Miniprotein binders against q9bqp7. Designs and how they scored, part 232

Target 1, 240 residues: q9bqp7
Amino acid sequence: VPQNWFPIFNPERSDKPNASDPSVPLKIPLQRNVIPSVTRVLQQTMTKQQVFLLERWKQRMILELGEDGFKEYTSNVFLQGKRFHEALESILSPQETLKERDENLLKSGYIESVQHILKDVSGVRALESAVQHETLNYIGLLDCVAEYQGKLCVIDWKTSEKPKPFIQSTFDNPLQVVAYMGAMNHDTNYSFQVQCGLIVVAYKDGSPAHPHFMDAELCSQYWTKWLLRLEEYTEKKKNQ
Short names: E, the ipSAE of ESMFold2; O, the ipSAE of OpenDDE; V2, 0.75 times the mean of E and O plus 0.25 times the DockQ between their complexes.

## First folded at step 24 (miniprotein)

Design Qj3 (at its last look DockQ between E and O 0.89; V2 from the best seeds 0.80)
Fold by OpenDDE base, look of step 24:
Structure Qj3 (fold): chain B 240 residues (1-240), chain A 104 residues (1-104)
Amino acid sequence: as target 1 above (240 residues)
Amino acid sequence: SPELAKELVQSVEWLLKEVEELLRMGDLWYAAWMARMAVDFAEDTGDPELIRRVAELLVRVARIAGRPDLVEEAIEVFEELARRNPDPEIREIAEEAIRRLREL
């Protein structure tokens, strides 16, 4: 049980969109500060087993691709991910803000993969927007807040190459999503709260993306795990 | 190294426990994903008994989930396991898992 328990949901916020919700998705810039990011907390609190698995995966990939090949692979994966997020931001942004849709960004297997998910996405409230949990002292940059099948979600977009999932991108993803939810729900820059999460795994080959829906109950369970990771991080930093 | 093998086995055992926890939480997709990963890492041990245990868990997760997509993904994992391994025992484990998954 976390020593510093804090609720994921804010009872002072209504689940109903206030009529004052901006028609334009929020894009709050991430400020560089001493506050740890969600990603940093998760990376610094990986278990020995997680670290070992990642290292073993890396070693195997280096064995298969060579060192230079692995560097190239890593760079390509990063670039593909970045382009995918840029393309999604462009797609999900209001048309009036869409100056030049780089048509080339839209011609990807990943974009094809998520088309069926995008049909169920509406009411975009935030895109590439910073969140801060003032009490728990962490920050993050969330990909998207939108309605998925009528439920307001923090949506996290991931890219995967079949058949071997990239372990680094998915292992702590549920924790990342709930961390963003909890932060947003208590960030004064947001007037609304989210109760659901959605991890969308897009595939390079254009095969249908997988929607991992997280209901309020599942989010609450992962939130407890997140709090434990955050406490571990905080304790490690006090001892440094 | 024997130490690496031991650490790998321990890591697989840890993954198995995490999958069981995910099942208890009702996160069936993530359970299936982690179970697929566990098969991949169990393969690296070359231990047929460990591979069998992981395979049985993945089949169980797929059964519990009752989702055609997860069943198909599990089948793909075992097809690849069978393809990559010359060990007849590992192939048999994979083939048996595929048979069980196709019966779902």
Scores: ipSAE 0.747, ipTM 0.887, lowest interface PAE 0.7, mean pLDDT 90
Fold by ESMFold2, look of step 24:
Parts: C-alpha cells; sequence; structure tokens
Structure Qj3 (fold): chain B 240 residues (1-240), chain A 104 residues (1-104)
C-alpha cells in the first residue's frame, strides 16, 4: 500500500465537459521539466521479474532474427506506432477533415483494424496532449480523450503483430493510462475529468482491434499500484 | 545456464501471482493475456508440472471471463503447445486443457 494516498478523481471538477460549441480537441504542448514523466517512472521501477522476462524475450528474438535483424525489427515497430498515432490524430482532428490527407498514411492494416472502434468514438476532447499532475509532480503525453460508447475515456492506442503479441504490449500499460487520468484530473489546463480508460490493441494484418475498457473501479485499483510506483521512484531519487 | 533456468522458473511463478491479482481486480482480459504469456514462458522452462499449473490457470481465467474470443485464443495457445512439443506429458497437458476449454 502507498504511504501517502492521493485520489485519482478531483472532487472540485465535473466529469461532463462543456461541449455546446463544436469541439476542437486540446493539444497542450509538453513542457521541458525537471519532474519525471510517467514512462520514466514506470521504466525505473520495473521489478526484476519484469526486467528478466523482457530480456528473455529480447534474447529469443535476437536468436531468431540476429542482432541487426532485431534492431531493424524494433525500429520498424517504433515507426509503425508513430505512423499509426499520426494517422489517428489526423482522422480524429476537425482541422484535418478540410485538408488533403496522405492516402498512404491512411492505407494501413492498423487503421483497418480500428475502423469498428472509431465508429464508437465521439466527443474528442484531447489529442496528443500533455498532462501534468500539479500536486504529485509528474507529467505525461496522452494519446486521446474521447467518449467510447458514451463513456469519456483516456484512450491509449497500441499496435500489435499477432504472431508475437505478448511483449508488444507493456506489463504497465494500465498504470500508464491511470497515471494520465490522474494527471489530467489535477491539471489546470483541463476543465473536466475522466473516470474511465480504454486500451485499444490494433493488429498489423487488419484483424478487428480489441478494445479493453477500464471502468472507474478498475481504474481506482490500478491507481493505487501507480501511486506505489511513483513512491518507489521518489525514494530511489532521494537516496542518490 | 543454471542461474538463468532458476530465474526463469521464479519469473513464471511471479507471472502466476500477477494473474491471480488481475483476477481479484476483475481485469479478466489482462488476466487472460498474462496467463497466455505465462504458458509461453512456462514452456520455455521445460518443466511439465509448471506448465500444468499455468495451463490450469489459463483455463480457469477463460471460464471466469465467459468470453468466446478468450476461449478461442486459449485453445490456439494449447494447440501450438502440443504442436511444438513431442513430449507426451506436455502434449497430454495441452490436450486436456483444450478438452476443458471446449466444454465451456
Amino acid sequence: as target 1 above (240 residues)
Amino acid sequence: SPELAKELVQSVEWLLKEVEELLRMGDLWYAAWMARMAVDFAEDTGDPELIRRVAELLVRVARIAGRPDLVEEAIEVFEELARRNPDPEIREIAEEAIRRLREL
């Protein structure tokens, strides 16, 4: 249990954003800070078992692909993810609907994979937007805030190549999502809050993406685990 | 090496505990995903008793979730386990898991 608990939700804030006007999604730029990012906190507080299993997976991939082949593989995964996020931001952004889009960017198995999910997404409130928890002092860059089937969520988009799906997703993805939720809920750049999370796993071959919905109760449980990781990070840095 | 083999077994046992925690939290999709990963690493140990424990856990997760897609994914995991392993003990573990999953 964390020594100093802090709530994920802000009691002074509504969970229903004002949307009487046509919405333009927020895109708050990431500030250069001395405070840690969510991903840095998670990376530096991995358990030894997490580290071991990821390294074991890496070594099996190197055995299969060769060291140079593995480097190319990881670079391609990063590029595919970047292009997927660029395409989604373009699709979900109102200012992009009036501009000629790069047809090659939109012709992707990953984009085909998420089409059925996008039909259930509405009320986009933020895209590729910075968040800062002003009390707990951490930052992040979330992918999307939108309604999914009527529930306002922080949405995280993930890519997966089905033959090797298990390591493509991090062990800590739900912690990342709830950390973004907590930060947004306590960030003065936002006038609303979210109670739910959504992780969408898109597949390279175009197979239907999997939506993983996290309701408020589940998010609260992951939030406790995030607070522990943040506390561990803080203690590590204090002793250096 | 012997040290790496021991640490792999310990890490699979850690995965089993993480799956149980995910079940307690009610995150059935992530529990199934992590259980499938645990089968893969348990296979890597070559320890039939550990493979059996993880197989039983994945079957239980699929039963609790009650989702046809998770049942199908679990069956595919065990079909691949049986295909890759000539060891009759491991093959029996996979076949029994498939039979139990088809009863759902």
Scores: ipSAE 0.797, ipTM 0.915, lowest interface PAE 0.7, mean pLDDT 86
ESMFold2 (binder alone), look of step 24: mean pLDDT 88; pTM 0.875

Design Qj30 (at its last look DockQ between E and O 0.91; V2 from the best seeds 0.83)
Fold by OpenDDE base, look of step 24:
Structure Qj30 (fold): chain B 240 residues (1-240), chain A 104 residues (1-104)
Amino acid sequence: as target 1 above (240 residues)
Amino acid sequence: SPELAKELVQSVEWLLKEVEELLRMGDLWYAAWMARMAVDFAEDTGDPELLRRVAELLVRVARIAGRPDLVEEAIRVFEELARRNPDPEIREIAEEAIRRLREL
């Protein structure tokens, strides 16, 4: 049980979007500060087993691709992920729909993969927007806040290459999503709250993306795990 | 090294526990994903009994989930496992898992 329990949901905020919600998705810039990011907290609090498995995966990949091949692979995965997020931001942003969409960004297997998910996405409230939890003292950059099948979600977009999933991107993804939810729900820059999470795994080959929907109950369970990770991080930093 | 093998086995055992927890939490998709990952690492141990346990768990997760997509993904995992491994025992484990998955 976390020593410093804090709710994921804000009882003072309405689940209903206020009519005053901007028609344009929020894009709050991430400020560089001493406050740890969600990603940093998760990376610094990985279990020995997680670290070992990641290292083992890396070793296997190096054995298969060589060291240079693995570096290239990693760089390509990063670039593909970046381009995918840029393409999604362009698709989901009302303002960018008017700009000449770089057709090359849209011609990806990943974009094809998520088409069926995008049909169920509406009411985009935020894109590539920073969140800060003032009380728990962490920050993050969330990909998207939108309605998925009529439920307001923090949406996190992931890229996967079949048949070997990129393990680094998946271990703590549920924790990342709920961390963003909790931060957003208590960030004064946002007038609304989210109760659901959605992890979308897009595939390079264009096969249908996999939606991992997290309801409020599941989010609450992961939130407890997130709080434990955050406490562990805080303790480690006090001892340094 | 024997030490590496031991650490790998321990890590797979940890994954199995995490999958069980995810099942208890009701996160069936993530349970399936983690179980699939456990298959890959169990393969690396060279321990057929551990691999069998992981395979049984993945089949159980797929059964509990009752989702055709997860069943199909699990089948693909075991098909690939069988393809990569010339070891008859590993192939048998994979084939048995596929049979069980097709019965769902």
Scores: ipSAE 0.786, ipTM 0.904, lowest interface PAE 0.6, mean pLDDT 90
Fold by ESMFold2, look of step 24:
Structure Qj30 (fold): chain B 240 residues (1-240), chain A 104 residues (1-104)
Amino acid sequence: as target 1 above (240 residues)
Amino acid sequence: SPELAKELVQSVEWLLKEVEELLRMGDLWYAAWMARMAVDFAEDTGDPELLRRVAELLVRVARIAGRPDLVEEAIRVFEELARRNPDPEIREIAEEAIRRLREL
């Protein structure tokens, strides 16, 4: 139960999305800041069980692949994720076309995997955009804000090779999404309010991606858990 | 070591509690995902009773979700579990779970 509960929505702001130019999604630059990032808060507040299971998974992967094999595996996963996000930003930007980007970047199995999801995505409002919760004092970089099947969502794109590896971010991915949502709803750079989230898991082999829609009620429940993690972080830093 | 084995079991039990919380919240997709991960770590413990508890939870999550894609993924998990484990107790756990999932 958080000591100081704070609402995820901003009552002073309309819940209707506003876009004066659908061809130019917002991209607020990330600034160096004294306040912590969402990912740092989550990393610094992992439970001992999360840490243990992640380390256990790492050791099993090293046993299977060897030290060098594991290092190469993790490097490749990171690179593929970065390229996937870059490709999606290009595809979803109305000022860019596939012909204006490296064709090899756009020929990934991950891009094929999300095609059926992208057909349900419209009204893109933000891409790779910084958000700051000006009251709760945290910052983040969200992947996308757009309508999914008519509902405005914070959308997070994830890559997966099967079997999907256990990593810290997969435990806390819904918390990350709602933290971005709360920050955007209380950031003066944004004129709209978002109630829903979407996590999309794309597959390297091109298999259909799995969409995970989070409605307003579910987001509110994850928001409470995020506030607890932020409180834990604040107390930890207060005592350091 | 005995200490690491005990900590692994305790961490799997923690995962079971997390799955129950996700069910309470109504996040059925994430509950199924975490339950599938719990099967993997429960197998790692070498404890058939713990594995049975986790298998029963995954079947329950799939039933509550009522989604064919989650049922198919759960079946795949148990098919792979049975394939890589010659232990007849582990095989029976997996085959029982598959039978229950196919009746959905």
Scores: ipSAE 0.807, ipTM 0.926, lowest interface PAE 0.7, mean pLDDT 86
ESMFold2 (binder alone), look of step 24: mean pLDDT 88; pTM 0.869
OpenDDE base, second read of step 27: ipSAE 0.783; ipTM 0.902

Design Qj4 (at its last look DockQ between E and O 0.92; V2 from the best seeds 0.83)
Fold by OpenDDE base, second read of step 27:
Structure Qj4 (fold): chain B 240 residues (1-240), chain A 104 residues (1-104)
Amino acid sequence: as target 1 above (240 residues)
Amino acid sequence: SPELAKELVQSVEWLLKEVEELLRMGDLWYAAWMARMAVDFAEDTGDPELIRRVAELLVRVARIAGDPDLVEEAIRVFEELARRNPDPEIREIAEEAIRRLREL
């Protein structure tokens, strides 16, 4: 049991949108603070086995692609991911806020891949928005909060070139999602609550994206794991 | 190196435990994903017994999930395992796993 237990859900918030919810998705800027990000917490609390497996995977990729090839691969993955998120933000934003859609951003295999998921996405409440958990002292930047198949979710978008997800992003993805959920549910900048998570893996070749839906029960289980990681991080920082 | 081999085996054993935990949690998609990864790393050990254990676990996950896509993905993993390994014992493990998956 975590020493610093805190609930993922806020009983004071309703799951129903208040009539006062803005029609425009929230985009709260990330403040540069001494407060650790979710990503930083997860990266610094990886197990020895996770670190080893990631290094092993890297070495195998270098053997296959060469050192320069691997650097190029990594750079391309990062760039493609960024472009994909920009395209999704543009698609999910209200038409009035749509800057001239770079048509080139929309013509990607990744966008094609997620089309069937986007059909089930509605009621966008936040896009690329910062969350802060004031009590647990962590921050994050979430991709999207929207209804998926009628359930309000924190949505995290991932890109993959192969049907096998990128190993680096996959181990702690559920923890990242629930960390964002817990922060948002207790962030005063938000008036609503999220009970579900959704990880969407988009594929470069345009094959149908995979939706990994996390219900409230599964989110609660991962939340306990997240709290343990956060405690480990806090202890490591006190000893530095 | 013997040290690298030991660390790899330990890491595969850790993955097996993680898959079991994911199954207990009811996250079948992630369980399948982690089990597929475990096959790749078990292959690197060259230990047929470890590969067999991982293969059995992936088959079990696929059975529990009952998702045709996960079954097909698991079949692809084992087809590739058989293709990459000239060792008859590893090939037999892969072929047996494929047979079991097709019976689902």
Scores: ipSAE 0.820, ipTM 0.919, lowest interface PAE 0.6, mean pLDDT 91
Fold by ESMFold2, look of step 24:
Structure Qj4 (fold): chain B 240 residues (1-240), chain A 104 residues (1-104)
Amino acid sequence: as target 1 above (240 residues)
Amino acid sequence: SPELAKELVQSVEWLLKEVEELLRMGDLWYAAWMARMAVDFAEDTGDPELIRRVAELLVRVARIAGDPDLVEEAIRVFEELARRNPDPEIREIAEEAIRRLREL
């Protein structure tokens, strides 16, 4: 139970802005400041068990691939993730044309994997956009806000390499999504709010991606867990 | 080392508790994802009783979810478990889990 509860949704804000969706998605710049990011809060509040399991997984990968093989593997995973996010931002941005895009970014198994999801995505409201929760004092950079099958969602794009998942963020991805949602809903740069989340798991081999939809009730339950992590982080910083 | 083996068991037990919480929250897909990961780490312990507990949990999550894709993924997990392990007790746990998943 958090000691300092705060609502995920803003009662002063409607689910829809008064105007139609903007012609250009919002892209609020991320500013370096003294307040913590969502990812830093989550990294600094991992349980002992989370840390142990991550190290165990790393050691198994090193045994299988060798130390140099593991370094190459992790570098490739990060590069492919970055390319995937860049490609999705390009595909979803109305300022982009086919001739202005890097054609190599559009040719990947991950992009093929999400094609059926993209057909259900519309009304893109934000892309790679900063969020700030002024009251709770944290920031983030969300991937996308758009409608998925008629529901406005904070959408997080995740890559997965079957059968060897990179587990570093697996435990906390829903917390990341709801933290972004809560921040956006209380950020003066946004005139609308979002009640749902979507995590899209794309596969390197092009297999159909899995859409993991989180309705408002599920988001509220994950929000409670995020608040506990933020409280834990704050307590650690008070104790230096 | 014995200390690392004990910590692994404790961490798998922590994963079991996380899966139960996800079930309580109704996040069935994420519960199945974490349960599959728990099977992988439980295999590392070599402890048939712990492997059985995680196997039973994954079967239960798949049954509650009623999702054919989750059932298929769970079956593949147990097929791999049986293939990798010469211990007849572990193979029997995996094969029984597969039979139960196919009856869904």
Scores: ipSAE 0.793, ipTM 0.911, lowest interface PAE 0.7, mean pLDDT 86
ESMFold2 (binder alone), look of step 24: mean pLDDT 88; pTM 0.868
OpenDDE base, look of step 24: ipSAE 0.817; ipTM 0.916

Design Qj5 (at its last look DockQ between E and O 0.83; V2 from the best seeds 0.00; counts 0 for: pae O 4.1 > 1.5)
Fold by OpenDDE base, look of step 24:
Structure Qj5 (fold): chain B 240 residues (1-240), chain A 104 residues (1-104)
Amino acid sequence: as target 1 above (240 residues)
Amino acid sequence: SPELAKELVQSVEWLLKEVEELLRMGDLWYAAWMARLAVDFAEDTGDPELIRRVAELLVRVARIAGRPDLVEEAIRVFEELARENPDPEIREIAEEAIRRLREL
């Protein structure tokens, strides 16, 4: 049980969109500060087993691709992910804010992969927006807040070259999503709260993306795990 | 190294426990994903018995999930395992898993 328990949901916020919700998705810039990011907390609190798995994967990839090949691969994966997020931001942004859609960004297998998910996405409230949990002292940059099948979700977009997801991107994804949810639900920059998460795994070959829906119950369970990771991080930093 | 092999086995055992926890939590998608990952790491051990255990777990997860997409993904994982592994025992395990998945 976390020593510093804090609720994921804010009882002071209504689940109903206030009529005052901006018609334009929020894009709060991430401020560089001493506050740890969700990603940093998760990376610094990986289990020995997770570290081992990642190192083993890395070693295998280096064996297969060589060191330079692995660097190139990693760079390409990062670039593909970035372009995919940029394309999604462009798609999900209101047309009036769309600068010239780089048509080349839209011509990807990943974009094709998520088309069926995008049909169920509406009511975009935030895109590439910073969240801060003031009490728990962490920050993050969330990909999207929107309604998925009529349920308001924090949506996290992931790219996978193969149906086999990269270890680096997946172990802590549920934790990342709930961390963003909890932060947003208690961030004063947001007037609403989210009760659901959605992880979307897009595939490079354009095969249908995999939606991983997280209901309020599942989010609450992962939230407990997140709090434990955050406590571990905090303890490690006190001892440094 | 024998040490690396031991650590890898321990990591697979940890993944198996995590899958069971995810099943208890009702997170069937993530359970399936972790089980698929466990197959990949079990393969690196070359231990047929460990691979068998992981394969059985993945099949069970796919069965519980009842989602065609997860079943198809699991089949793909085992097809890859069967193609890439020179050990006939591991191939047999993979083929049996595929058979079981196709019966779902």
Scores: ipSAE 0.088, ipTM 0.516, lowest interface PAE 4.1, mean pLDDT 84
Fold by ESMFold2, look of step 24:
Structure Qj5 (fold): chain B 240 residues (1-240), chain A 104 residues (1-104)
Amino acid sequence: as target 1 above (240 residues)
Amino acid sequence: SPELAKELVQSVEWLLKEVEELLRMGDLWYAAWMARLAVDFAEDTGDPELIRRVAELLVRVARIAGRPDLVEEAIRVFEELARENPDPEIREIAEEAIRRLREL
């Protein structure tokens, strides 16, 4: 149990945007500041076992690919993820001419993989948008806020090339989602809140993506774990 | 190195505990994902008893979830283990897990 509990939901907010909200998704710019990001908090509070397993995975990849091959592999994974997120932002934006300029990017296995998910996504409220928890003082950059099958979600898009699970720093993805959710719910740039999360794993070969829906109860349980990680981070920084 | 082998075993045991926590939370999809990851690292230990413990956990997660997609993915994990591992004891563990998963 965290020493200082704070609720994930804001009781003074509705989870439904009013009809007068603009149809253009929010894109709040991320600004460099002294408060920590979600990803930095999670990276700095990994358990020794998480660190060991990640290092073991890296060494296995280096053995298979060589040092230079591994660097090329990681660079390609990053590029593929970046391009995937750019394509999704273009597809989900109401700016039709931007979609036309992304034509080559839209022709990928990852985009094919998510098509069946996208038909269940509507009411896009934010894309690649910064969030800040005004009280707990952390920031993030979320991928998407939209309705999935009628439920407003923070949506995180993931790419996968491997048929078996490999560690690529994905242990904490649900914590990342709920941290963004809590930040958004307490950020004055947003007039509504979100109670659910969605993690979508897309595949390079175009196979149907796997959605992982997180309802409010599950999000609340992950929120407790996020608060512990944030508390641990704060204590670590105090001792520096 | 004996130190790294010991730390790997300890990290797999840590993964087993994480799977149990995910089951307690009701996150069956993530529990299955974490259990599949645990199988991968357990194979790396070469320890049949540890591999059996992880295999039994993944089968249990799949049974609790009652989802055909998670059963299918678990079967693929054990098919690869049985195909690639030279140790007949480990192949037997994988084959038994596949039989149990197919009965679901």
Scores: ipSAE 0.784, ipTM 0.910, lowest interface PAE 0.7, mean pLDDT 86
ESMFold2 (binder alone), look of step 24: mean pLDDT 87; pTM 0.851

Design Qj6 (at its last look DockQ between E and O 0.83; V2 from the best seeds 0.79)
Fold by ESMFold2, look of step 24:
Structure Qj6 (fold): chain B 240 residues (1-240), chain A 104 residues (1-104)
Amino acid sequence: as target 1 above (240 residues)
Amino acid sequence: SPELAKELVQSVEWLLKEVEELLRMGDLWYAAWMARLAVDFAEDTGDPELIRRVAELLVRVARIAGRPDLVEEAIELFEELARRNPDPEIREIAEEAIRRLREL
């Protein structure tokens, strides 16, 4: 259990959607500073077992593809993920027109994969927006805040090839989502809060994406695990 | 390497504990995903007893989840395990898991 508990939800905030300006999603700029990002905290606090399994996966991929082939594979996966996120931001932006959308961004198996999910997404409140937990002192860049089937969620978009190339991010996806949620709920740039999470796994071949919904109870349980990772990170920083 | 084989077994044991925690939390999708990952790495050990333990866990996760898509994914995984492995004990483990999954 964490030594110092801190709640994921802010009792001074409403969990109701604010419709004052729902057609203009927030996009808070990321400010570079000394405090750690969610992804840095998670990377620096992997268990030795997570590290071992990731390295074993990498060794298998290198054996199959060769060293140069693995580097090209990894680079392509990263580029495809970047393009996927750019396309989703464009699709979900209320100011986007057909003429302004890059057709190449919209033509991918990943975009085909999420179409049925997007039909259930509405009320977009934030896109590619920075969050900062002003008390616990960590930052992040969340993908999306929107309603999914009527519930306001922090939404994280993930790409997947078969086999999945980034085992670490899969292990820790729920922690990443709840860390963003906690930060947003305690960030003065936001006047609302979110109690649910959604991880959407899109597939390169266009197969229907998998939505993984996380209700408030599940988010609270993952929040405890996030706090432990943050405590571990802080302790490692003291030993530098 | 004996040291790498020991670490692999320990890492599969760690995965088993994580699956149990995910079941306790009610995250059945992640529990199934991690159980499938555990089967994949348990296969690398060649240890039939460890493979049996992770196979039984994946079957239990699929039963608890009650989701046809997770059951079918587990069946496919065990069909692949049986096809890849010459060891008759491992093939029997996979075939028994498939039989139990089809009863769901």
Scores: ipSAE 0.787, ipTM 0.909, lowest interface PAE 0.7, mean pLDDT 86
Fold by OpenDDE base, look of step 24:
Structure Qj6 (fold): chain B 240 residues (1-240), chain A 104 residues (1-104)
Amino acid sequence: as target 1 above (240 residues)
Amino acid sequence: SPELAKELVQSVEWLLKEVEELLRMGDLWYAAWMARLAVDFAEDTGDPELIRRVAELLVRVARIAGRPDLVEEAIELFEELARRNPDPEIREIAEEAIRRLREL
């Protein structure tokens, strides 16, 4: 049980978007500060087993591709991920901001993969927007806040190469999503709250993306796990 | 190294526990994902008994989930496992898992 329990949901915020919600998705810039990011907290609090599995995966990949090949692979994966997020931001942004859709960004297998998910996405409230939890003292950059099948979600877009998933992007994804939810729900820059999470795994080959929907109950369960990771991080930093 | 093998087995055992916890939480998609990961790393041990245990768990997760997509992904994983492994025992485990998955 977390020592410093804090709710994921803000009882003072309405679940209903206020009529004053901007028609344009929020894009709050991430400020560089001493506050740890969600990603940093998760990376610094990985279990020995997680670290081992990641290292073992890396070793296998190096054995298969060579050191230079693995570096190239990693760089390509990063670039593909970046381009995918840029393309999604472009797609989900209001048309008036879409002046220069790079058509080349839209011709990816990943974009094809998520088309069926995008049909169920509406009411985009935020894109590539920073969140800060002032009380728990962490920050993050969330990909998207939108309605998925009529439920307001923090949406996190992931890229995967079939048949072997990129292990780095999967272990703590639910924790990342709920961390963003909790931060957003208590960030004064946002007038609304989210109760659901959605992880979308897009595939390079254009096969249908996999939606991992997290309802409020599941989010609450992961939130407890997130709080434990955050406490562990905080304790480690006090001892440094 | 024997130490690496031991650490790998321990890590797979940890993944198995995580899958059970995910099942308890009701996160069936993530349970299936972690179970697939466990199969991949169990393969690295070369231990047929460990692979069998992980395979049985993945089949159980797929059964509980009742989602055709997860079943298909599990089948694909075991087909690949069977293709990559020269060990007849591991191939048999994979083939049995496929049979069980197709019965769902």
Scores: ipSAE 0.762, ipTM 0.892, lowest interface PAE 0.6, mean pLDDT 90
ESMFold2 (binder alone), look of step 24: mean pLDDT 88; pTM 0.874

